VH-VL binders against Probable Brix domain-containing ribosomal biogenesis protein. Designs and how they scored, part 9

Target 1, 157 residues: Probable Brix domain-containing ribosomal biogenesis protein, of Methanosarcina barkeri (q467k0)
Amino acid sequence: MLVTSSRKPSARTRTLCKLLSRFIAGRCMTRGKMGMQELLEFAEGGPLIVIGEYHGNPGELSFYDEAGELLFSLRFTDWYSKELDSYWFSGIEPKLAGQGEIAEAFKVFFHFQRVENDKIDQLPPSSTLIVVGENDIDFMGSGKSLFKLNLRGFKKY
Short names: E, the ipSAE of ESMFold2; O, the ipSAE of OpenDDE; V2, 0.75 times the mean of E and O plus 0.25 times the DockQ between their complexes.

## First folded at step 2 (VH-VL; framework fv_azirkitug)

Design a2 (from z9 with light chain G30D; at its last look DockQ between E and O 0.04; V2 from the best seeds 0.00; counts 0 for: pae E 14.8 > 2, placed apart)
Fold by ESMFold2, look of step 2:
Structure a2 (fold): chain C 157 residues (1-157), chain A 125 residues (1-125), chain B 107 residues (1-107)
Amino acid sequence: as target 1 above (157 residues)
Amino acid sequence: EVQLVESGGGLVQPGGSLKLSCAASGFTFSDSAMYWVRQASGKGLEWVARIRSEANSYATYYADAVKGRFTISRDDSKNMVYLQMNSLKTEDTAVYYCTRQYDDSSGYYEAFDIWGQGTLVTVSS
Amino acid sequence: ETVVTQSPATLSLSPGERATLSCRASQSIDSYLHWFQQKPGQAPRLLIHYASQSFSRVPARFSGSGSGTDFTLTISSLEPEDFATYFCHQSSDLPYTFGQGTKLEIK
């Protein structure tokens, strides 16, 4: 799975690209001058996430399937915790929690193992977890929020 | 043009102290994490210390070999980063480079794109 | 700690030849692998960042490839000024680590 960005991304956008790719056990690639066809080739038949910007800030994730079809997009504002400075990313895919359209879209897109909301505190302390709430998506490691996407919109195509 | 200029190297006895300086120009210093990287003669590069931007609370990190002996600090008003080196050992003998990564509130990881020319520290008894 | 290991330690080639330098990470580092050139008495010079992207004013003969754990620097046709030591560096995990270097020397 490939994560990339708009052309000439800001520092914040490059940070989200690196964090998201690490969190989902995927790959991050600097966009450079590549178009969509080149990105799909670098994805090597896997799915693709593109981070879009609004005035130099990350503000949109666009989710493409292996054929380059846009499946859905999220609009958001980002938030990062100071826990990231010392956090060790696992090589294991995260688990997925939460309900609603976004959680279902994530399940279909990522294929991560789903956990019930009331079972989250039973996970091993070293677990990584994507928690889809009504107003945000929380990317958690070692029982702490590492970064969040505060939701501003969701669109299926 | 982006520049980093190290100074303060010299000859010192084991157990002594030395303070290195790095002057930065040509970029927004306050948005960068600043690093010291060293290279012993004929050897590879070794990461020494990092200090993050104000947006990241000036958080510091040290290589195990120098933890407790070296202190990195910065003065954003002067575009300076410093390395205070105490309890020096012969193993600390190296050329010390300062370098940068862009950094803000998000924990951004970049390549070390600009390096100074280095300052030599020799620890000899 | 994520270790990056370079091979070969020394590569002896002539101008005009193709050089292939390898860097392997002990764990996945995505694309956060960078290549530096260092000539004697000089600071390292960034050549390739993010595994495959050329840095400013780097000649087109330098290219990088790879992701995950296996990375390659290729110099398509060696020039006399290319004989130097090359380091890979990972910026994925603290502590950020450098490879031991590959010395590219003239045969």
Scores: ipSAE 0.000, ipTM 0.489, lowest interface PAE 14.8, mean pLDDT 84
Fold by OpenDDE, look of step 2:
Structure a2 (fold): chain C 157 residues (1-157), chain A 125 residues (1-125), chain B 107 residues (1-107)
Amino acid sequence: as target 1 above (157 residues)
Amino acid sequence: EVQLVESGGGLVQPGGSLKLSCAASGFTFSDSAMYWVRQASGKGLEWVARIRSEANSYATYYADAVKGRFTISRDDSKNMVYLQMNSLKTEDTAVYYCTRQYDDSSGYYEAFDIWGQGTLVTVSS
Amino acid sequence: ETVVTQSPATLSLSPGERATLSCRASQSIDSYLHWFQQKPGQAPRLLIHYASQSFSRVPARFSGSGSGTDFTLTISSLEPEDFATYFCHQSSDLPYTFGQGTKLEIK
C-alpha cells in the first residue's frame, strides 16, 4: 500500500504522509512530478492513497484502486497527540472498528481485521486500531489516541 | 542556441523497420527527459515515447499504439536520442518530432518548450 | 487516459477581433495544461505553459486561464500572423495527450 501526496506538498502534508503510511504498515513516497500511471507502477499493483491539500494543509484523502480508479474520498482537518513523540510503530497492520459508510469503505479498501466496539479493550497493548466514528477517525496505539482526522466530508464514487 | 534536429525518416514497407535519430545542442542534455511525438498529415499530435533518468537508470514509457514495436534510447555522451521502429504499420505514417522536458536547478519543466523540425516516416506498400 | 477536448473545431475571425479558445479535460489536471501554436509545415510552438504563464517571446495579446478541468486561451486582438492551429496539451498523467486542435482562420 502506497501513500503519496500532491506534487509539491507542504511540510505538514509530508508529515501526515509518513505518519499514515507507518500506521497502516505501508509506504510513503513524495510524488514529485509523477503522474497517476507512474504512481501505480510505484505502488506495484497495490492500492494508492493520495493526500490532497486545503490552504496548504492536508485536507483530503483520495483512495484509488490498482487500476487508478477513484473509489472514495474524505475531507478532514488533522489533529496530533503528544503521545506520538514517544510512540514506536511495530509495522503490524492495525485493526478496524466502527460502523457506517466510511467503516465499510475502509474494510473493503484495507482488508484489516474488524473488531467490535465492546472488544476493543481486549486487544493487546501493542495493537494499533482505526476507530471510525460519526465525526472523526481515531488512529489509536497502546490504547491512546495518536492522531485524528476530524471529518468534514465523505464522497463515494 | 538550444536546438533539436531529427533525421532518419523515409519510405518503408509495412512490417519493415526504421531508426530515427535526434541530435541535441545548446543545453545540458542529460538534464532533460526526451520525447517522440508524431503527427499524421492533417491530424493532431500524438505522444509516442519518453525516456528519462530515474535513480541510476533510464526509464522508458510508450504509448499503447507502439508498445512492443518501438524502442526509445539515448546516448548522453553524444547528445542523441533514438527511436527504433519495428513492425511498422501504415497507421504509423507521420511526421515524427523530437522534443524535451528540461530539468534545470530551479525545477522540472514539463512543457515541451523545444521541438525539432520533424522527420517524415511513410509506411506504404 | 485523460482526454482533453477543444472547442470550437474551427474559429473564423478577422484581424483586430478577440479570440477565445476552450480546452476541457476529462478529469482534473490542476494547472498542467499547455497551449501550442502550429502553422502549416512547422513544428508546434509553445505559447502558454501551466495554464496561465506566458512562454518566452510570446506577445502580450496571448493569455491563458483556468484550472482543474476548464481552460481558456485568449487572443485579445488578432494579428494576421495569429491565424493558425492551436493545441492544448496535458502533462498531468500518462499517456500525455493533446487536444484535437482549434483552427483559427481568417474570415
Scores: ipSAE 0.006, ipTM 0.591, lowest interface PAE 9.4, mean pLDDT 91
ESMFold2 (binder alone), look of step 2: mean pLDDT 89; pTM 0.884

Design a3 (from z9 with light chain L94Y; at its last look DockQ between E and O 0.03; V2 from the best seeds 0.00; counts 0 for: pae E 17.8 > 2, placed apart)
Fold by ESMFold2, look of step 2:
Structure a3 (fold): chain C 157 residues (1-157), chain A 125 residues (1-125), chain B 107 residues (1-107)
Amino acid sequence: as target 1 above (157 residues)
Amino acid sequence: EVQLVESGGGLVQPGGSLKLSCAASGFTFSDSAMYWVRQASGKGLEWVARIRSEANSYATYYADAVKGRFTISRDDSKNMVYLQMNSLKTEDTAVYYCTRQYDDSSGYYEAFDIWGQGTLVTVSS
Amino acid sequence: ETVVTQSPATLSLSPGERATLSCRASQSIGSYLHWFQQKPGQAPRLLIHYASQSFSRVPARFSGSGSGTDFTLTISSLEPEDFATYFCHQSSDYPYTFGQGTKLEIK
């Protein structure tokens, strides 16, 4: 799985690219002047996530399949916890929790194992978790929020 | 040297009680989740109980077969894990191992990388 | 609960042969499957964690593969010390469960 950005990304956008790619055990790639066909080649048959900007800040994720078809997009504002400064990323794929159309889209896109909300506290201690809530998506490691996307919109294509 | 050493096994009649101990050394014990896993003679392994680190409020979880009868606890000042076993049944006869998760080179919690040699519990009338 | 089932129960082979051991989970466990070796009177020894990652000081002849529900442990060329019982273990869901074991014995 490849994570990249719009062309000429801000420092904050590059930071999210690195964090997201490490959290999902994927790769982060500098976009440069590459078009979609070149990005798909670098993705080597895997799916693609593109981070879009709003006023120099990351504000949109666009999810493409292996053929370059846009499947859905999220609009958001980002948030980062202080825990992130000392967190060690495991490289293990996260588990997915939550309900609703975004959670279903994530299940189809990522193929991560789903966990029922009431069983989250039964997960192994080292678990990483994407929790899709009504108002945010919480990226959790070792039982702590590391970063969040505060939702502003969702669109299917 | 990283070690886990179990003790406290023995012969007990059905309905009796026994307390197992596990002494840890050579690693930062307080950062680990600790587990008891048992193995009946000639059989496979069966998870019994877990206790989390202090950072996770020492949260416990038990296999259904032992819930309400067994209690896992820890003393971080002594690097000890305990298993209090009450109302013992013949089905509880096994070698009991303690093990841990945490502190691999990648920071992964989920591998059981260090095991004790086990202590035998025999429940027989 | 998630059950892991190993096959075969016993595998009889000669030194130098290739061994393939199977573990199947009753539901998807991603890559949260681990392989252990156990000899009589000894504690389990971790060989492969997270389906395919070799643990420290494990010989290169041991490899793991699979994800989801179907997993394999492969020993590319058997050495005399490899004849033991092998367990798989899933750490995806509580209760943690172990396979019943595959006994790898000399023919």
Scores: ipSAE 0.000, ipTM 0.462, lowest interface PAE 17.8, mean pLDDT 84
Fold by OpenDDE, look of step 2:
Structure a3 (fold): chain C 157 residues (1-157), chain A 125 residues (1-125), chain B 107 residues (1-107)
Amino acid sequence: as target 1 above (157 residues)
Amino acid sequence: EVQLVESGGGLVQPGGSLKLSCAASGFTFSDSAMYWVRQASGKGLEWVARIRSEANSYATYYADAVKGRFTISRDDSKNMVYLQMNSLKTEDTAVYYCTRQYDDSSGYYEAFDIWGQGTLVTVSS
Amino acid sequence: ETVVTQSPATLSLSPGERATLSCRASQSIGSYLHWFQQKPGQAPRLLIHYASQSFSRVPARFSGSGSGTDFTLTISSLEPEDFATYFCHQSSDYPYTFGQGTKLEIK
């Protein structure tokens, strides 16, 4: 999976790009002047996530399939934990928990293993987990929240 | 130096069609969202449509009043944005403005900072 | 949809006086509120973006304040060229909406 952004991303957007790519065991790329054709080539047949901005901050994720078709998008505000300063990403794919349209969209897009809410506490301490809630998406590591996306919108195309 | 110029307005009968154009100059808007906003005589402003570049496609959004009838499109190579208006109604009569949400090196900004002079669309029998 | 309501509909003042215009959102929109000035036959002009930030070339007598649901545009001392219609606009939620406008007219 490839994570990128608009052509002129802010520093904060670049940070989220790196963070998100590490979390999902993917790659981050500075888009520069690259068009979709180049991005798809760089994705090497994998899916593509594009980070959009609002007021100079990351505020939108657009999810594209291997053919470059827009599947769905999320509008959000981001929050980061201080736990990120000491957290080490293992490179292992995260698990996925939660219900609803976004959780289903994520399941189809990422193909991450789904975990029931009542079994989250049984995961190994080194596990990473994406928890899709009603109002936010929590990205957890070692049983702690690393960063969150506060949801403001969801659109399926 | 940044400028938007609308064209294509005119008189059309109900049920008719019209295509508006907006030419941008002084900047490249490939990463900017372009909007059409209309204003009936003596009335307020009404958002009509948005088109934003994402990756290989454009995200388009429409006001409920025009959904299914209007189509917004753009040509980034020409710095143009368009509004195809079909099945026009008398209540579509308004001055149509082209405006932008712009990007710079620090990010994306939502305020409509640049507006065209507007183009008048009159739908009347 | 998020509705933004302006008050008063019409404000009659004289040059040199202080003008206070209000805009209220039906739900919290943070700072995603912008103010425009429009004169007859012209396009809207951006004055204040994100509630309190003055846009370029806007005279210092214009200021914006507020967050959440209640916003205010203030003109400290009216100049003759300030008599126009002022619109607030929210960019927090789609569909984007505008206030109905406050007409600032000369007394």
Scores: ipSAE 0.011, ipTM 0.589, lowest interface PAE 9.2, mean pLDDT 90
ESMFold2 (binder alone), look of step 2: mean pLDDT 87; pTM 0.831

Design a4 (from z9 with heavy chain S32Y A33Y; at its last look DockQ between E and O 0.02; V2 from the best seeds 0.00; counts 0 for: pae E 23.1 > 2, placed apart)
Fold by ESMFold2, look of step 2:
Structure a4 (fold): chain C 157 residues (1-157), chain A 125 residues (1-125), chain B 107 residues (1-107)
Amino acid sequence: as target 1 above (157 residues)
Amino acid sequence: EVQLVESGGGLVQPGGSLKLSCAASGFTFSDYYMYWVRQASGKGLEWVARIRSEANSYATYYADAVKGRFTISRDDSKNMVYLQMNSLKTEDTAVYYCTRQYDDSSGYYEAFDIWGQGTLVTVSS
Amino acid sequence: ETVVTQSPATLSLSPGERATLSCRASQSIGSYLHWFQQKPGQAPRLLIHYASQSFSRVPARFSGSGSGTDFTLTISSLEPEDFATYFCHQSSDLPYTFGQGTKLEIK
């Protein structure tokens, strides 16, 4: 799975690209002058996430299937925890928790193993977890929030 | 419902013995280290004993104050933890709690998230 | 053995105030420091584990910070139910040890 951005991304956008790709066990790539077709070739048959910007900050994720069709997009503001300073990414695939349209879209897109909300506190503390809430998406590792996307919108295509 | 229930406390004379039991329910008992922690009236908490899971060969560890006198054991088929207390002393008087710690394969998770209600042991002549 | 020392022994405050409770370890314990609340006649309740991670269903007014040897539990705005004794607990080195507690009393 490939995560990239708009051309000439800001430092904050490059940070999110790196963090998201590590969290989902994918790759982050600087887009440069590449068009969609070249990006899909570099994704090597995997799906693609593109980070869009709002006033130089990351503000949108666009989710494309393996054929380059836009499936859905999220609008958000980002947040980063101090816990990231000491966190080591293991490369292990995260589990998915939460309910609603976004959680279902994530399940279909990522194919991550689902964990019921009432069982989250029974996971080992080394677990990585994407928790889709009503107002945010929380990317958790070692039992702590590492970063969040505070939701501003969701659109299916 | 995750639950730990202690039993077996009571009044005993110095030099006597008691066996405490802790019944576990509502979770995968074999995934957890089990502990006894005690608290004398009006005092702080004192770690007493730990028994690891089957994956760690049921290794046991004891606080110095009880080593050689107390024995922790478990029966995973019955979801039970036991504390055999011998050669009891007046200073062993306390409420004894059973608690758990998740056995992470990496050894990461060390918290006591669920406690029993405690059982009172009184050692007096 | 690693000793954890709590201060102050007693903290007298009113509802609505901010409480700051300290725990210091005799040697570095990384983030293996946990906070418990205990009310009279009750078992301890886990609040914060691994220095700063909130446990399930713990109110947001409770937060933990620190690493190494110096750790803090903060209650941002005290509620009547928060007046209790608080213990820190280290799980870095055997024997695992508890602080002697900070009694948070209503002024």
Scores: ipSAE 0.000, ipTM 0.428, lowest interface PAE 23.1, mean pLDDT 84
Fold by OpenDDE, look of step 2:
Structure a4 (fold): chain C 157 residues (1-157), chain A 125 residues (1-125), chain B 107 residues (1-107)
Amino acid sequence: as target 1 above (157 residues)
Amino acid sequence: EVQLVESGGGLVQPGGSLKLSCAASGFTFSDYYMYWVRQASGKGLEWVARIRSEANSYATYYADAVKGRFTISRDDSKNMVYLQMNSLKTEDTAVYYCTRQYDDSSGYYEAFDIWGQGTLVTVSS
Amino acid sequence: ETVVTQSPATLSLSPGERATLSCRASQSIGSYLHWFQQKPGQAPRLLIHYASQSFSRVPARFSGSGSGTDFTLTISSLEPEDFATYFCHQSSDLPYTFGQGTKLEIK
């Protein structure tokens, strides 16, 4: 999977791009002037995640399939933990926990293994986990929150 | 080589209708939002309408001043964008410009880098 | 809506002088502020995009600075062809808005 951004992204947006790509065991690239066709080529047939901005900050995730079709989008504000300063990503795909439309969309898009909420504490300490909640999406590593997306909206196309 | 050319302006009475056209050339038309921006004589710029790809659920947006009266549309196969103006008012009198904004599908932050020469619309009794 | 306000409304200077034009946004718009030059009977011309980046074929005497709410367009040494109206424009929030313009006229 390829993670990129809108054109002329802020430093904060670039940070989220790198972070998210590492978390999902994907790749990150600077968008530049690339159009959808160029992005798809760069993705080598994989799906795309595009980070949009709001007032100079990352504020939207758009999810595209292999054909470049927009599947769904999330509106959010981001939060980062100090735990990130010492965290090392293993490159292993994260697990997915949670329920609802967003969780289902994530399951279809990422194909990550689902974990039931009552079994989260049984995961290996080195595991990464995406927890889809009612008001936020929590990206966890080593049992700690690394960063969160506070949900502002969800749209399925 | 990149160019936008407006046409269709003219004199019309209040309550009348007029349709503007903008022909694009020299770039991948479908990769851009298309806008109409107007400017009354000696006044500032005011964007009027925006249109994205027809496949997008957020395809069209209008300024409050023209909502319900104007309709923006596009034909990507012809590299054309249109502005159907109905129920015209004297305050609609302006030069109408066609301009573009790159569509990266996730933001609204690109500059209007290319403009047409404009077409004058005069609404007068 | 996000309002952008320019100052001064009119600036009277002579060739060779330094021109400083201001644009203020009613709320933070990051760097999504652009500057246009417009001469009578012509369409606006993009000069600076994203607050400080010079657009294609723009003379080096033009420069932009600022972020958030306060922005400045500077012309280091005015040439005769620089006397025109300048507009700032924000592309951060819908509806997109323009400043009312600063008319740079010859003294």
Scores: ipSAE 0.006, ipTM 0.557, lowest interface PAE 11.3, mean pLDDT 90
ESMFold2 (binder alone), look of step 2: mean pLDDT 90; pTM 0.906

Design a5 (from z9 with light chain S31D; at its last look DockQ between E and O 0.03; V2 from the best seeds 0.00; counts 0 for: pae E 14.7 > 2, placed apart)
Fold by OpenDDE, look of step 2:
Structure a5 (fold): chain C 157 residues (1-157), chain A 125 residues (1-125), chain B 107 residues (1-107)
Amino acid sequence: as target 1 above (157 residues)
Amino acid sequence: EVQLVESGGGLVQPGGSLKLSCAASGFTFSDSAMYWVRQASGKGLEWVARIRSEANSYATYYADAVKGRFTISRDDSKNMVYLQMNSLKTEDTAVYYCTRQYDDSSGYYEAFDIWGQGTLVTVSS
Amino acid sequence: ETVVTQSPATLSLSPGERATLSCRASQSIGDYLHWFQQKPGQAPRLLIHYASQSFSRVPARFSGSGSGTDFTLTISSLEPEDFATYFCHQSSDLPYTFGQGTKLEIK
């Protein structure tokens, strides 16, 4: 999986790009002068996530398939925990929990293993987890929230 | 002054060959991706070929209409870009323009901001 | 390929009038849409790059708007020298493509 951004991303957008790519065991790249087709080539057949900006901050995730078709997009505001300063990413793919349209979209896009809500507490301490809630998406590590996306919108194409 | 000047156009028979040249001046040539764009009389613009620096090599891209017949190349030491045209067809008849995408330290400019005057290629029996 | 379609094919107006030119992409191209002006016997001239940014030495009466698939070039008050053919161009996807052009002619 490849995570990138707009052509001239802010420092905050670049930070989210690196963080998100590490969390999902993917890659991050600076878009530079690359168009969509070139990005897809760089993704080497994997899925593509583009971080868009709102008022100079990261505010949109766009999810593209291998053909460059936009599948769905999320509007959000981001939040970061201080726990990130000491957290070590293992490079293992996260699990996915939650219900609803976004959770289903993530399941199809990432192919991460699903975990039922009542079994979250049984996960190994080193596990990472994406929890899709009604109002936010929580990215958890070692049983703690590392960062969240507060949802502002969802669009399926 | 930033400038592009095309040359090498002329009359050629179908199946023939022709090599176009474009001389660049007024900017750091190596920092630009170079393009050939053509326009048939009274018609629209058509992208033909691109040459861009990638890592330690040059990447070339071609429109399907010219792939396998045309070759784009560049000489950064001379600030030149070329278009070798082989197996020419009547539908290749057009004014051929040289243009750039400039990459400066502030970012990438993907629009064709500078154009040459064009050189006419006529393919006719 | 990503197709960009311009409308109308021909626009007949008088000096002083407002001109509105449209360009539609077959798929989303973000802001990778540019506008060119071309006069007979001349190379294209860049007017607007990245949908809404005015290029150097372009009069303020020219403006661009839009994102995704729908784009507009507006000339607020036409001058005699503005009557020409205008092309939109996308640089999002290879092969790069141009619209078929809108000819702005004197009424």
Scores: ipSAE 0.014, ipTM 0.596, lowest interface PAE 9.4, mean pLDDT 90
Fold by ESMFold2, look of step 2:
Structure a5 (fold): chain C 157 residues (1-157), chain A 125 residues (1-125), chain B 107 residues (1-107)
Amino acid sequence: as target 1 above (157 residues)
Amino acid sequence: EVQLVESGGGLVQPGGSLKLSCAASGFTFSDSAMYWVRQASGKGLEWVARIRSEANSYATYYADAVKGRFTISRDDSKNMVYLQMNSLKTEDTAVYYCTRQYDDSSGYYEAFDIWGQGTLVTVSS
Amino acid sequence: ETVVTQSPATLSLSPGERATLSCRASQSIGDYLHWFQQKPGQAPRLLIHYASQSFSRVPARFSGSGSGTDFTLTISSLEPEDFATYFCHQSSDLPYTFGQGTKLEIK
């Protein structure tokens, strides 16, 4: 799975590209001059996530299938915990928790194993978890929030 | 260059009317919500009115102090937003700014990121 | 209606000092709080949006923090051009409201 950005990303957008790709066990790549077809080739048959900016900050994720069709998009503001400075990503595929349209779209897109909210405490301490809440998406490692996307919108295509 | 330019301010007596205009350029006007915000001399900012995009049915909303007296409207073919001000009172004296809410195809950005220079309205006997 | 209240009304400091400006909302507004700078005779300029995100081309010395009801704008080392009036603005609930402003003036 490939995570990239819009043209000429800011430092904050490059940071989210790296964090998100590491969290989902994917790759981050600089967009450069590439069009959609070239990005799909670098994705090697996998799906693609493109981070869009709003005035120098990351503000949108666009989710494309392996054929380059836009499936859905999220609008958000980002948040990063200080736990990230010492966190080491193991490459373990995350689990998915939460309810609603976004959680269902994530299940279909990522194919991550879904975990019921009441079973989260039973996960191994080193587990990584994407928790889709009412107002945010929480990317958790080792039982702590690492970064969040505060939701501003969601659209299916 | 993204720009908003207000015009139509001036001196008017209490009970009079005035129509403000705001010309937009350099962005896709039709996917923005447009706002009027005013500032009396030496005072803070006061929100006045909002008109949403066509995708949101041009919904309008007004501050209580101006309801029934002011009407916000827009002309997307000319990239213009207007404020018709009727039954003006001395407390309406202020610099009137237009500003936008960036609102594209999938969501809302609710901070006022672009402002005009303002146009002065003076209501005095 | 959600009221946002700024303190202090006036803050007198010298260049090179740290400024801390406060904004408090009458009810929780999450991170829907934005900071503006306004110099005399000019329109407001957006500095920080969504409590802590710097807007494009805003100097790094400006930072925002807080959530819920209590928010701060910090200017780490004041420059001469930073002496201005600062407003906070909430976009959580209609009608959208502004604080009364904090005037940051040279001592």
Scores: ipSAE 0.000, ipTM 0.518, lowest interface PAE 14.7, mean pLDDT 85
ESMFold2 (binder alone), look of step 2: mean pLDDT 89; pTM 0.886

